# Designs tried in a protein design chat: VH-VL binders against q9vpl3. Part 223

Target 1, 224 residues: q9vpl3
Amino acid sequence: RGKINIQRPKAPHYERARVVAVTQPKYPELPKAKSCFKTRAERTQQQQENPYNEIIAREVRNWLDHSRLVAFFHLSSITADDIFRVRVQLHKQNLHLKSYGSKIIEQAVKNTRYEAIVPLFHSNHCIVFSPDPEKTAALLRIVRRVPQMVLLGGIVEETMLSRNQLVAYAQMPGLHAVQAQLVQTLSQAPGHLIQQLQAHQNSFVQVLDVHAKNQMNEETPKST

## First folded at step 8 (VH-VL)

Design ca4 (framework fv_imvotamab_arm2)
Fold by ESMFold2-Fast, scan of step 8:
Structure ca4 (fold): chain C 224 residues (1-224), chain A 120 residues (1-120), chain B 112 residues (1-112)
Amino acid sequence: as target 1 above (224 residues)
Amino acid sequence: EVQLVQSGAEVKKPGESLKISCKGSGYSFSSYWIGWVRQMPGKGLEWMGIIYPGDSYTRYSPSFQGQVTISADKSITTAYLQWSSLKASDTAMYYCARLDYGDYFGFDYWGQGTLVTVSS
Amino acid sequence: DIVMTQTPLSSPVTLGQPASISCRSSQSLVHSYGNTYLSWLQQRPGQPPRLLIYKISNRFSGVPDRFSGSGAGTDFTLKISRVEAEDVGVYYCMQATQFPYTFGGGTKVEIK
C-alpha cells in the first residue's frame, strides 16, 4: 500500500533510540560545561566557608609543621592495590602518603609560610610526609617503581626544593655536608621556586611554542 | 604496629562520675584524630565525637554534646571519655578509633572496647 | 542528620556462596567534587569493628579480595564473593560526608 503501514511506524524505533541514549549519555559538553562552571564556583565558595574544611586544615598544618621532609607529587590513575603496596613500602621507612582536597590545602596554608605551595595542587596530587629528612633517598627509590607518581618538588629542613634539588639532596653522602650544600645552592624566593616546579611539566610545550612562533614570523633564519 | 588499648570494664551506680581511657601506640599520636563510638547492648554503632590530640580541638555529635567530655594528653599518648554523672542509659560498650582525613577518611584502627555497666 | 538504612537485617548464607548487603543514605554522600566518604566495617562476635572498605570501593590493608564495595550517590553495596566461616559477624556502613557521622543499623551475616 502507498499509505503508512505497520512496517514503517517510527514509535518502536524511536523508543529503542531513547533507551540507548539513556544507557550511553552523550551530552553536548559546551552548554553543560557553562552551567556547571557557575555551579562549581558556588560550591567552592560554600566549601571555603564550611567548618568541616577548617577542621581538616588542622591536620594539614600539623603534618607540615612536624615534618622535616615533605614531598609533593602529581598522581596519575592508579589502582587501590598498587597504591596500597606503595603505602606499605613507604610506611616501613616512616614515610606517610596523604591526599587532601585543594581547597582544604589552600585554607590550611593561607597567611602562613607555606602559602607558596597552593599552585602545586590544582591537579590530582598527593603528599608524602616524614619527620626524618634522611629518608629522601628511600622515598625516591620507592617512587622510581611507581610511574603514576611524578615528583614536583618538596620541603627539606624547612627549605623549599625543586625536583632536581631534592634529587641532588637524596644523593648527598652526609647530613652536615648536605646542609652546607643547600645553603650554597639555594638563592631563590619560594614564590619563584613554584614557577620552576610547574615549568618542568611544561618544558616540551614551551619548546614547541618557540618553534611554532619562529615559523610564523615568516622570516629566514639568520645564518652564514 | 598501630594499636589502641582501652581501659578495663567499669561497673557504676547512677550519679557517679567516670573517666575511661584509650592509649595509642605505633604511630604519631598528635597527627591523627581519635573518635569515640558507643554500642548499646544488642544495638548498632553511634558516633559520639572526635578530638585532635595535636591541639585538643573537639567536635561532638549533637546527641552527646553536654553529656560527655572528650580530652587527650599527648605526653602519654592517651585520649579520654568522661561523664560527670552517669545514667542507666549510659550502659554500653565504648570504642575509641583512629581517624585520618588525608588517608582513608574513616576510622581505620579500633580499640578493643570498654564495657560500662550502670545500674542501681 | 543523614540516616543510613541497611538491608537485609540478617543474611544467612551457605559457605562458599556469595552475600550482598545494601546501604542507602537519606541524602547524597557526594562531597568535594565527586569524593564519596562511605566506608564498610566488619564486627566479628565479641570483637571490635574492623575497617573493610573506604571511599565506596577501596579495600583496607589486610582485607581479602573476596570483599568488594560499589555504589554512588545514595545507594551502596558490599559484596562477599565467597563467604568463609571467619566472615560471620555484623557489617555496618558509615558516612563521613557530613557531621554528625552516622552508621547503618547493621546486617548480620551467619552460616545456615
Scores: ipSAE 0.698, ipTM 0.852, lowest interface PAE 1.3, mean pLDDT 80
Fold by OpenDDE, second read of step 9:
Structure ca4 (fold): chain C 224 residues (1-224), chain A 120 residues (1-120), chain B 112 residues (1-112)
Amino acid sequence: as target 1 above (224 residues)
Amino acid sequence: EVQLVQSGAEVKKPGESLKISCKGSGYSFSSYWIGWVRQMPGKGLEWMGIIYPGDSYTRYSPSFQGQVTISADKSITTAYLQWSSLKASDTAMYYCARLDYGDYFGFDYWGQGTLVTVSS
Amino acid sequence: DIVMTQTPLSSPVTLGQPASISCRSSQSLVHSYGNTYLSWLQQRPGQPPRLLIYKISNRFSGVPDRFSGSGAGTDFTLKISRVEAEDVGVYYCMQATQFPYTFGGGTKVEIK
């Protein structure tokens, strides 16, 4: 008795195949369960200007307007638990972690001074807000421990900063110290300029003197 | 330079309608809130309401809710305060002011004021 | 509504002398974001109000250093170190922490 190959059952006899084909229950195609995952297109269509979106957009604007420090992050495969943990840590430093949809951000910043941030929101992102720009160092310290949060840039004191600029800012002495340094540098600048100008003049005079001396030496007749 | 210029003084009778204006210049008008403040003769300042010209979102003081209408036209950078029916008690100086939420969280620039006199 | 109470109502001051105005709120003015949105405004006779101090102690642009603000929570003070003739007017505190925004009743500073 030939080993019934369970993986490749022999095609039934023609008559049996016909009976099986006719007796197979035609199950109605199960309605394709609308996968809870709305296609990007469906998500885009349903974003009719929901009054709710306007409210959220206004909230975002409010955060932006009330914040002296705003940092933008890309989120890479971060869990809800990890986000919560980071949120708590940030909150202890008066840093507020928020996440909004890209469309909401676009709506919030449209025709505003913040419009330039729109390109930063193409993927999963979060925003950290703070009323205190001095918390930039604290922010970066906390986020360094979270590899899933990638710093994209930020706004400090109404100035948009790149990632590198934000890092540099965090390393800088306080605004007043920097201002003091700037004033000091500027106060020294005129002195240097004067020195440089005088240096050129002095050099010119030296060259002229040398030239004059050389001409005098050529005019001295060799008294034979 | 940021400036708010208000419409001229108004003399009206009770029951008349009135709309006064506040024109902003020197800044992005749509990005800052405009507030209206009432000052009755010899009295203090009263917050009436605010409007965000960008989307015309308005918030009123409860005391002024339903009594006045605040509106804005961002295309001409103008905010409005209007009454459907004036009362003698509406006699006051009305100021518009820019409200900055970003830096100051207060009214940083003010109009010159519009005097409204309502008398029979 | 948050009630703002100013004292005194009138403050007669000699030129060159200091002045102090108090503002008390019926509730804490500390916002959920941690800031306290208390402002001081000056209104000179026949002029619109002018912002002097924002967020308790910050001087607005162009405001002389003789003006200073202090306080926390519900109690706030505006100080003028040396009153000048141009300082005559009514001063108002304003809270912007909670809607509706509210003003104090005003303090009239006069020269003796």
Scores: ipSAE 0.014, ipTM 0.512, lowest interface PAE 7.8, mean pLDDT 84

Design ca40 (framework fv_imvotamab_arm2)
Fold by ESMFold2-Fast, scan of step 8:
Structure ca40 (fold): chain C 224 residues (1-224), chain A 120 residues (1-120), chain B 112 residues (1-112)
Amino acid sequence: as target 1 above (224 residues)
Amino acid sequence: EVQLVQSGAEVKKPGESLKISCKGSGYSFTSYWIGWVRQMPGKGLEWMGIIYPGDSYTRYSPSFQGQVTISADKSITTAYLQWSSLKASDTAMYYCARLDYGDLFGFDYWGQGTLVTVSS
Amino acid sequence: DIVMTQTPLSSPVTLGQPASISCRSSQSLVHSYGNTYLSWLQQRPGQPPRLLIYKISNRFSGVPDRFSGSGAGTDFTLKISRVEAEDVGVYYCMQATQFPYTFGGGTKVEIK
């Protein structure tokens, strides 16, 4: 119980209240509540403008749920013809190269164990998916021929691995039990792994930027 | 060797039901979308809708919402387009095509088409 | 809905000569994050459509280099540098920037 519309207290200053009501100047003002309604309307319009985020997130979730191998790459400038050739080579090994916007990735992994990967997609990126983790060695062999793709890390058997851990996994002799045990042994907390993966991504972006500038200047390879 | 193989031509009367098929092979069927496109005789292409076979999510063109049903059976890697009651205006060539948003963001491989003729 | 307008309706061309097809959208095809989802399809007589170009200018697998795409915003062009007999057919532009996906009305390329 408490004060409601019926239990209004009477004004102590009746005469003054009446005078104020009669003589109060009227000026146009924008209510603060209107700005709050505008913000809500803008949010609704933004969601309508980006219906792809939720719809396409279905693809990303499906790839993550049904892939025992997921590899994250920084992707520098590459022609469509060249990337298509890479996709063909990867497809022969049941490796699937995909590129999604960062907001789509965010929606796909939100409230999942993989939410920590979101910062990896700050800059240009692509992802390779496979149901077969034994194809990690084939993946690295193919990507070695593609300087525009720089490995950042990945997920093997639902376990997040750094670049070095994924390379180590690829060097195992193809025994399922041995590979599964290695994944468990090399496992890291996602929070610490993301710091390492993001540091590698930032470092490689810087290296690629320097390389691009050197190519523009047609530098000869004396530093080999 | 990505292939989409559609069911054979159909000749139907107005009011009859029909379900045509599109069988995918040579790729991960549940990882790609299937779209349906109508081409009326001597006319251009019209997008009807898409389905994601992985979870059977569908999105229709407003012009086709409620007129057709799109479905998929991932166990036999087949997508379907269905009418509960055909009209003469449904006479057209119907194409299925593969789509994904992680690669081309467009229809890359197309079925050979299913001709549907609806006449009295 | 985004309306896609193609010109010309038909393009009779002599073998070995260039052909140019224009596609104009009723609004910008630039998606958020900078991508433009404009594709070109070829349909030969009695055959299904075939993807030629995606994202304005990128050739699909098996598409000859005589095909090129260009454009930005609302105005796009498909060029065939030297038309060959197998290029006879109807060409369509398509947008996937916004639902519903829409196609141009088509341009018939035929030999004189």
Scores: ipSAE 0.550, ipTM 0.784, lowest interface PAE 2.0, mean pLDDT 81

Design ca41 (framework fv_imvotamab_arm2)
Fold by OpenDDE, second read of step 9:
Structure ca41 (fold): chain C 224 residues (1-224), chain A 120 residues (1-120), chain B 112 residues (1-112)
Amino acid sequence: as target 1 above (224 residues)
Amino acid sequence: EVQLVQSGAEVKKPGESLKISCKGSGYSFTSYWIGWVRQMPGKGLEWMGIIYPGDSYTRYSPSFQGQVTISADKSITTAYLQWSSLKASDTAMYYCARLDYGDYWGFDYWGQGTLVTVSS
Amino acid sequence: DIVMTQTPLSSPVTLGQPASISCRSSQSLVHSYGNTYLSWLQQRPGQPPRLLIYKISNRFSGVPDRFSGSGAGTDFTLKISRVEAEDVGVYYCMQATQFPYTFGGGTKVEIK
């Protein structure tokens, strides 16, 4: 009795094959389940004139206008739970974590001074808002513990800053301290310039004196 | 320098329409809100409403809702306050002011005012 | 609407003496952002209003040091340490924490 090869069943006899072919229920092709993934086109069409989007866009604008610190982050494989934890930590520091769709952001910032931020929102992102620019250091401290949040850049005191510039800003002494340092530096600059100018003049005078002395020594006839 | 220049004084009769203007200069007109404030003769300041010239989003005080229309033309950096039908009670000084949420959350620059007199 | 109540209505002051104006709000002016958006404005006779103080205690650009603001929650004060002749006018508090924005009734500062 030949070992029934379960992996390669022998083709049934012709007559049996015919019967099986005729008796196979023709199941209607299941409507291709509209993949839960709306095509980019469908997403774009649905996002057009939703009055709700306009409201949200205005909200975003309000946040931007009322914030002195705005930080933009890319989110990489972060869970909802992780976001919640970070949100709570940020909130304790009066930092407000928000997430908006890219289209909403585009709509919100269109024809505004914030239009330059649009290229930052091509993927999963979140925005942190604060009315206090002094919280930049606190923000960075919190986010450093969250590897899923990647700092892209931000706005501080209406100035767009790169990631590196934000980091540098956070390390700077308070605005007043920096201003004081700047004033001190500027106040010292004229003194240094004067010293340098005087140094050159003094050097020149010294050289001339040496030359004059040498000429006088050469003109003294050896009275033989 | 930031400046708001308003249109000249107006003398009107009851029932007439009026549109006064406020022109902003020296700043990004579309980035700041413009508000209108009424001051009746010998009285205090009354907030009427605000407009964001960037998208013409407008908010009114409930007291002025439906009574006036605030608009803006960003192309000429001008905001407007208009009445369809003036009343004697509309006699007042009207100020436009810039509102900055980011820095002050208040009216930081003001126009010189437009006096509107409505008399029979 | 938030009602802003100023006291006194009139404040006659001798030149060189201090003046104090109070503003009380019917509700807390602390915004969800954590700031309190209370401003003080000065209106000199025949002139438009001018911003003096923003966010309770911050002097606007060009405002003399003799002006100071203080307060929290619902009670706010504007102080003039030494009143000068140019300080004559009406002072208004304004809240911008909640729409609609509202002004106090004004306090007239006059020279005795």
Scores: ipSAE 0.018, ipTM 0.550, lowest interface PAE 6.0, mean pLDDT 84
Fold by ESMFold2-Fast, scan of step 8:
Structure ca41 (fold): chain C 224 residues (1-224), chain A 120 residues (1-120), chain B 112 residues (1-112)
Amino acid sequence: as target 1 above (224 residues)
Amino acid sequence: EVQLVQSGAEVKKPGESLKISCKGSGYSFTSYWIGWVRQMPGKGLEWMGIIYPGDSYTRYSPSFQGQVTISADKSITTAYLQWSSLKASDTAMYYCARLDYGDYWGFDYWGQGTLVTVSS
Amino acid sequence: DIVMTQTPLSSPVTLGQPASISCRSSQSLVHSYGNTYLSWLQQRPGQPPRLLIYKISNRFSGVPDRFSGSGAGTDFTLKISRVEAEDVGVYYCMQATQFPYTFGGGTKVEIK
C-alpha cells in the first residue's frame, strides 16, 4: 500500500490501545490524589529516577522562546501514518508539531511567563510551533481535516488566546499592526482566558470518560 | 533539506590531538540535539554522547566520559568531537546524528561519517 | 545498562521474499511517560545509518511501507515484507528509554 491520504477526515486504523500507548504517557498505578500529596523528598526521588524531565525541558523552552505562534491541541487516537502526513503538511508551512510529556513541559515553563499553560496538559496533547504568526490560518486549515486534533488555544506574539480568539486572529486579513491590535483586544482579561482554556480541556476529558463508560456498558449488556 | 556534513578523514599517531566537525544545515540548529556515535572497524554502533547547541549542555555515555569532549558553535551551526590524546583503540568511523525528543525520540538524520585512523 | 540482543546474526534471503529481525532488551523499554523508545536503523554497505522505525512501529520519512515494526516490553520485531536489492545491509535496534543509549549487535541482511 502507498501513503495514507489525510486530506479527508479519517478514523485511526490502528487499535485504540496501541495508539494511546504511543501518544499518551503511562504512569505507574498511582491514584491522582496520591500524586498531589507527594512530599518534597518523593518529588526529588522521582526526578532523580527520570533525568529526562530536566534534560528535555531545554528543547521545550527553546521552542517557546523562539516561536511567535504556539497552538495547543488535545490529541485523540491517530495512526502513525496519519500524524506523519499532518507533520509533512504543517512543515511545508513552517509549522512544527511536537509532543512532550506533561512533566517535561512543567519543568520547561517553571519560573517563566509560560507557567500558566501547565494545566492544559492533563491528557494526550501536542503543540504546534512557528516563528511566523501569519501561518495561523494555514494551521487551522490543515487541522480542520484532522478530527483527532482538537484546538484548545494558543499563544500569539506572547499573548495567550482561547480557541475562539485564535480562530478570530486567523480570520483577520491585513497588516501586522491590525493583527497585533486584535491580539491585544482579545487578551484584555487573561484570567478569564486561562479559565476558558482549562474548562474546554476538562470538558473534553469528561466527554472521553463518558464515551469509555458507554462503550463498557455496551460490551457488558444488562437487563432493566 | 536537512543535512549534516562531517569533516574529512584523519590519519593520526597515538598521543596527537584531534577535533572533528559536524555542520548542520536546513533546520534550526539550536532547536535539535546532536549525538555522536562510534563504529569500530567491522563492529556495531556505540553511543558516545549528545549536546544541545542551544545552551551547550552535554551528556556522555559512561564509557566515553573523560575520553572525548563534545562542543558546538551556534554561529557556524557546527558541533565538534575532540580528543586531547588519541589512542590506537580510537580507530573508528565517527558519525554525528540529529536527535529530538518532541517527534521521534531517536536519531533522525545522520552525517556521512568521519574515518579516524590512529596508528604508529 | 540495557543490553540489546538481535537475532539472527545474518539473514540470507531470496529477492522478493520476506525477512524478519528480532530484538530483545535485558529489561522493559516502557518509559514512565508511557512510550517505548525503540528505534530501528538500516546501514547499507559504505553508508551511514538511516532511521527506519521509531517508537516501535512508526515509519520515518521516506521509508517504504514494506518495512514494519512491532513488539512490546522487551521483545521487538522488524519485518521487510518483500526484500529488494537496496535492502542489503546491517540492521540495528536501538533503545533510548534510559541512558546510556544502547544498540543491538546488528543483523546482516544479504541476498542468497
Scores: ipSAE 0.657, ipTM 0.825, lowest interface PAE 1.5, mean pLDDT 81

Design ca42 (framework fv_imvotamab_arm2)
Fold by ESMFold2-Fast, scan of step 8:
Structure ca42 (fold): chain C 224 residues (1-224), chain A 120 residues (1-120), chain B 112 residues (1-112)
Amino acid sequence: as target 1 above (224 residues)
Amino acid sequence: EVQLVQSGAEVKKPGESLKISCKGSGYSFTSYWIGWVRQMPGKGLEWMGIIYPGDSYTRYSPSFQGQVTISADKSITTAYLQWSSLKASDTAMYYCARLDYGDYLGFDYWGQGTLVTVSS
Amino acid sequence: DIVMTQTPLSSPVTLGQPASISCRSSQSLVHSYGNTYLSWLQQRPGQPPRLLIYKISNRFSGVPDRFSGSGAGTDFTLKISRVEAEDVGVYYCMQATQFPYTFGGGTKVEIK
């Protein structure tokens, strides 16, 4: 019934097309939403009532309630592909990397004993959750090779720990009594712990400044 | 690894009740949202609602509020979509999908779909 | 409700040629801390939807690099640099910035 034109356009030479596809660079994109600068659209959005933050806060609270290990990180510029690779490596160890906006974290921890962590999330950040605190050593091994992730501190068995305290915990043997003793000892000085977390943030800012200057001066490290 | 497996096709009469299921495996069921999406024959996608199995919080699309009930049983890692009284206009493919705001901020894994046919 | 307007309704494309799909939202999709929850889904005939792109421009695991997303605020684009036979299907944009979550009307990509 129908008469069809069977003419087809010539396809481009496959070898040239493949070379173009392979050599196309991806430009690293940093979400401006996690920078210190706020756009006009971001300010307008913040001024409106947003029930969305309340919904997401449930997810954050569930992670906090069901995780015996929570680790807080500053996150520098990193590509989506690179962070995805890190998430896969962490997931194999039952470690779950999550990113939430600072307002959502604030709403999630408001009126809880963890409200003191809010200042840790000034700019770009991420959190790693696990039901297994024995995985702290595995976590630190993985992130040691991710310079964009800088440990700020964490929570182990509902106890807030500074970076140094969390590193010490990671080096403890798997004996339950020894780990319980460490957590108990650390929980006896909560005021000093908060000061240590704040001091760590200041030290971290200094380390970032030095690291940034060193990267500018020694931009091309030799490949190993 | 991550899978959402939905219950089989259903053929019902108007006025009958129905409960279809979506079983999650290969991930922490209570840590992710489950959403339900309707697709009427030959039409596009419509969001119906979501549930957070960790605390059973639900949120519905205004178009589906009061028409369906979404629930979950975390002991068997299963989410449900339920009608107390089916209408012919409920004939559609129903999908469940996983959502997490801390990971991808989109429905990342989808069930195979449950076809529901309602006719006299 | 945020209305998602998707164009074109259908896109007949010759194999190896590019395809472009537009998605316009009735309101800005930027939420409180500045991220945009715009996703693109692909539905092949007889299959469930599949996530292609999340947060405007990020490819999901296993998605070929011939798919790319771009846009900001209210105007978003999905591009397929060279359409292959397996790319036949319906493509949807979706916003999850505000309740209720809403989908575009869909664009059917078919071979001509």
Scores: ipSAE 0.392, ipTM 0.726, lowest interface PAE 2.9, mean pLDDT 79

Design ca43 (framework fv_imvotamab_arm2)
Fold by ESMFold2-Fast, scan of step 8:
Structure ca43 (fold): chain C 224 residues (1-224), chain A 120 residues (1-120), chain B 112 residues (1-112)
Amino acid sequence: as target 1 above (224 residues)
Amino acid sequence: EVQLVQSGAEVKKPGESLKISCKGSGYSFTSYWIGWVRQMPGKGLEWMGIIYPGDSYTRYSPSFQGQVTISADKSITTAYLQWSSLKASDTAMYYCARLDYGDYIGFDYWGQGTLVTVSS
Amino acid sequence: DIVMTQTPLSSPVTLGQPASISCRSSQSLVHSYGNTYLSWLQQRPGQPPRLLIYKISNRFSGVPDRFSGSGAGTDFTLKISRVEAEDVGVYYCMQATQFPYTFGGGTKVEIK
């Protein structure tokens, strides 16, 4: 059976696998175009069932559906002991730190309102769930002592919030009505407001330019 | 805090039906899997199956597929293990345990066990 | 099915001395996401099992630091740096990488 075992060699050490992946040449990737140009073999492989993925995806969907606070983090290299201490501190505040593979997240949120979070999980990541959105401030205080965890954004009361919007939410008083209204107000990305302001300014400049040109055309040249 | 409480010991005859329970408390019951593990007298642990209470999805060990039924009632935070017809070989201690895939760990919290004795 | 083999079957140890338990799997326990779903459980006489270590080397909540796990691929070790009277019991390794989940045969730790 040695020959059969050769067909399934032991996985390389995690650190070595990471180094090899990082040192490999990076090619430009267009996710949509790449999907359209998948080979037959890749399509066939994609169709293979993975019962573990579906099982774990059910857990992810349930956490998303029943958590009123979901926070997404980039996770840099951290020791098992350090992350365990963080999990314990978070658990005391009814905050649940979970780590799921990117494909599991994608499978869990595909065709749901949360599908937009998939790009956040393209690198090493973790998620904190809680039924209690009042715990956002406690979450940020705990994570401030963990430089390996970088807040990317989150979902509060089913509304997607950027990092800055989550920080703003955490600074609000514990009045449920006020916090709920803030979430609705912050649900629009600041970039959208900036775009609206920029478009308005550009429209105003356009009007001024037309007016100036009309004034120049109506005036007779006076070189004297 | 987190606690799994199992039903009391059972003494049954071969051919009888049985349903034992595992009540979860101190956590979100629908956010974790519940597994069932058998330990025959003087033997080691055997995984029987798991259930996800949120949608009642089940997965069984091949050795137990068709021999038992695992179910859950999320309204009373209780999981069940049942036999339609018991055999003497079913005599064992049965444990329920919580499983969390988000932490990628094994069974983290265990019930106290239910002793099932099947004899004529 | 993945077969989990534990050695030794029994480990009599003097109080304060170290104990070491080995677990070998018939195939790699690395999941497709790079995690290895190997756990160690302790079962004290007359008690249900208790989680000690998960993902090879991570101590579960409330587990003393005298317990440590190590290993990779198919070979894993649980170490107790200084055995105490309360450590008497049967220790099991478990894999959750592949269905069906399987347990090692157990190692009985006894005081001599």
Scores: ipSAE 0.005, ipTM 0.489, lowest interface PAE 11.2, mean pLDDT 77

Design ca44 (framework fv_imvotamab_arm2)
Fold by ESMFold2-Fast, scan of step 8:
Structure ca44 (fold): chain C 224 residues (1-224), chain A 120 residues (1-120), chain B 112 residues (1-112)
Amino acid sequence: as target 1 above (224 residues)
Amino acid sequence: EVQLVQSGAEVKKPGESLKISCKGSGYSFTSYWIGWVRQMPGKGLEWMGIIYPGDSYTRYSPSFQGQVTISADKSITTAYLQWSSLKASDTAMYYCARLDYGDYFAFDYWGQGTLVTVSS
Amino acid sequence: DIVMTQTPLSSPVTLGQPASISCRSSQSLVHSYGNTYLSWLQQRPGQPPRLLIYKISNRFSGVPDRFSGSGAGTDFTLKISRVEAEDVGVYYCMQATQFPYTFGGGTKVEIK
């Protein structure tokens, strides 16, 4: 165990080892994942793009190909139980919450008209996919009750929309409204739309500040 | 519980129009895509297209684009496959199938099929 | 378009013996977590197709455990561990990774 153990990565803490042992059948790809990370060090010896990222990027492209509603969110700290409950609520409305690394998103949208969305994913994020654009209103209703998820913008019917445009879209009746929205969107340079999405992401700090202020106000005496 | 029921067999002449149907029951019709698949006599399966019944958005196989029209009426939970002018080469069994979205992207439930015979 | 090539064309098998069907794609369908959108369908004589396996290796509801799927990259296999009389039919692989969806040419499993 001496020399062999020294040549191997440090064993996980007792509690984590216990969890891994119990859930091991649920993770059949663990050996391949470790091998991939082991051999793909960030050094000059690695010249090719990571094949692992390209495989995951294909999953993202598959979601984009089958989805007519895509919504981008900033995601703050949330427990596994809480996010699971949100996933269940969204799933009942044919809304699918996914999380991917920024490099994977970049690889997936590279050389597509959606490449401009990459800057949105520099911090913690998640994406909601749906084949049904009518579910935009249901999506906004559900996430309104989840303060950890802050809407940044989205894509509806292959058209990129800012947060305000997506909110407006949820209230539009029928084809004529959608066509009018497309005309307005097409009149904007992609940079301007992304700046609007970035502005909403920056507004997340203000939203958190408001929530912190509300928490403080709740704790203050009624007669102060 | 989940069931797709297709219209009965059709015998037509070349040049005639035809519209066949696929009625869904036992699930939320507007939450799943419906696909159409052709099987010529003694041959394999060919995907023709899919429709999202909630708003009738369609996607066709390049081989069938312009040859057929897929539509749906969500009020009666029915999808349709239509030809404006049939050809003898359209003789085949036509299946509708429900496409799962999100979990496995596969056709999980299938209709019994509609046999279309086009004779000259 | 992704081309799906299926072999053999016909597989005669004695009852109780195993059967194996191969499916190859012209482009990689592999995903690290085993959720590649490769499915297997069974079509009994005179019946519509029935979903057997989805995402390479996951059995659909009600499918007997004698059916198993495996594969990676462009090479996929459907195995029947102990062929029964009701397993006679044509088996198809299908990809839904991208449009257009494509099917393999089919493999006929028959009892000898």
Scores: ipSAE 0.006, ipTM 0.531, lowest interface PAE 8.9, mean pLDDT 76

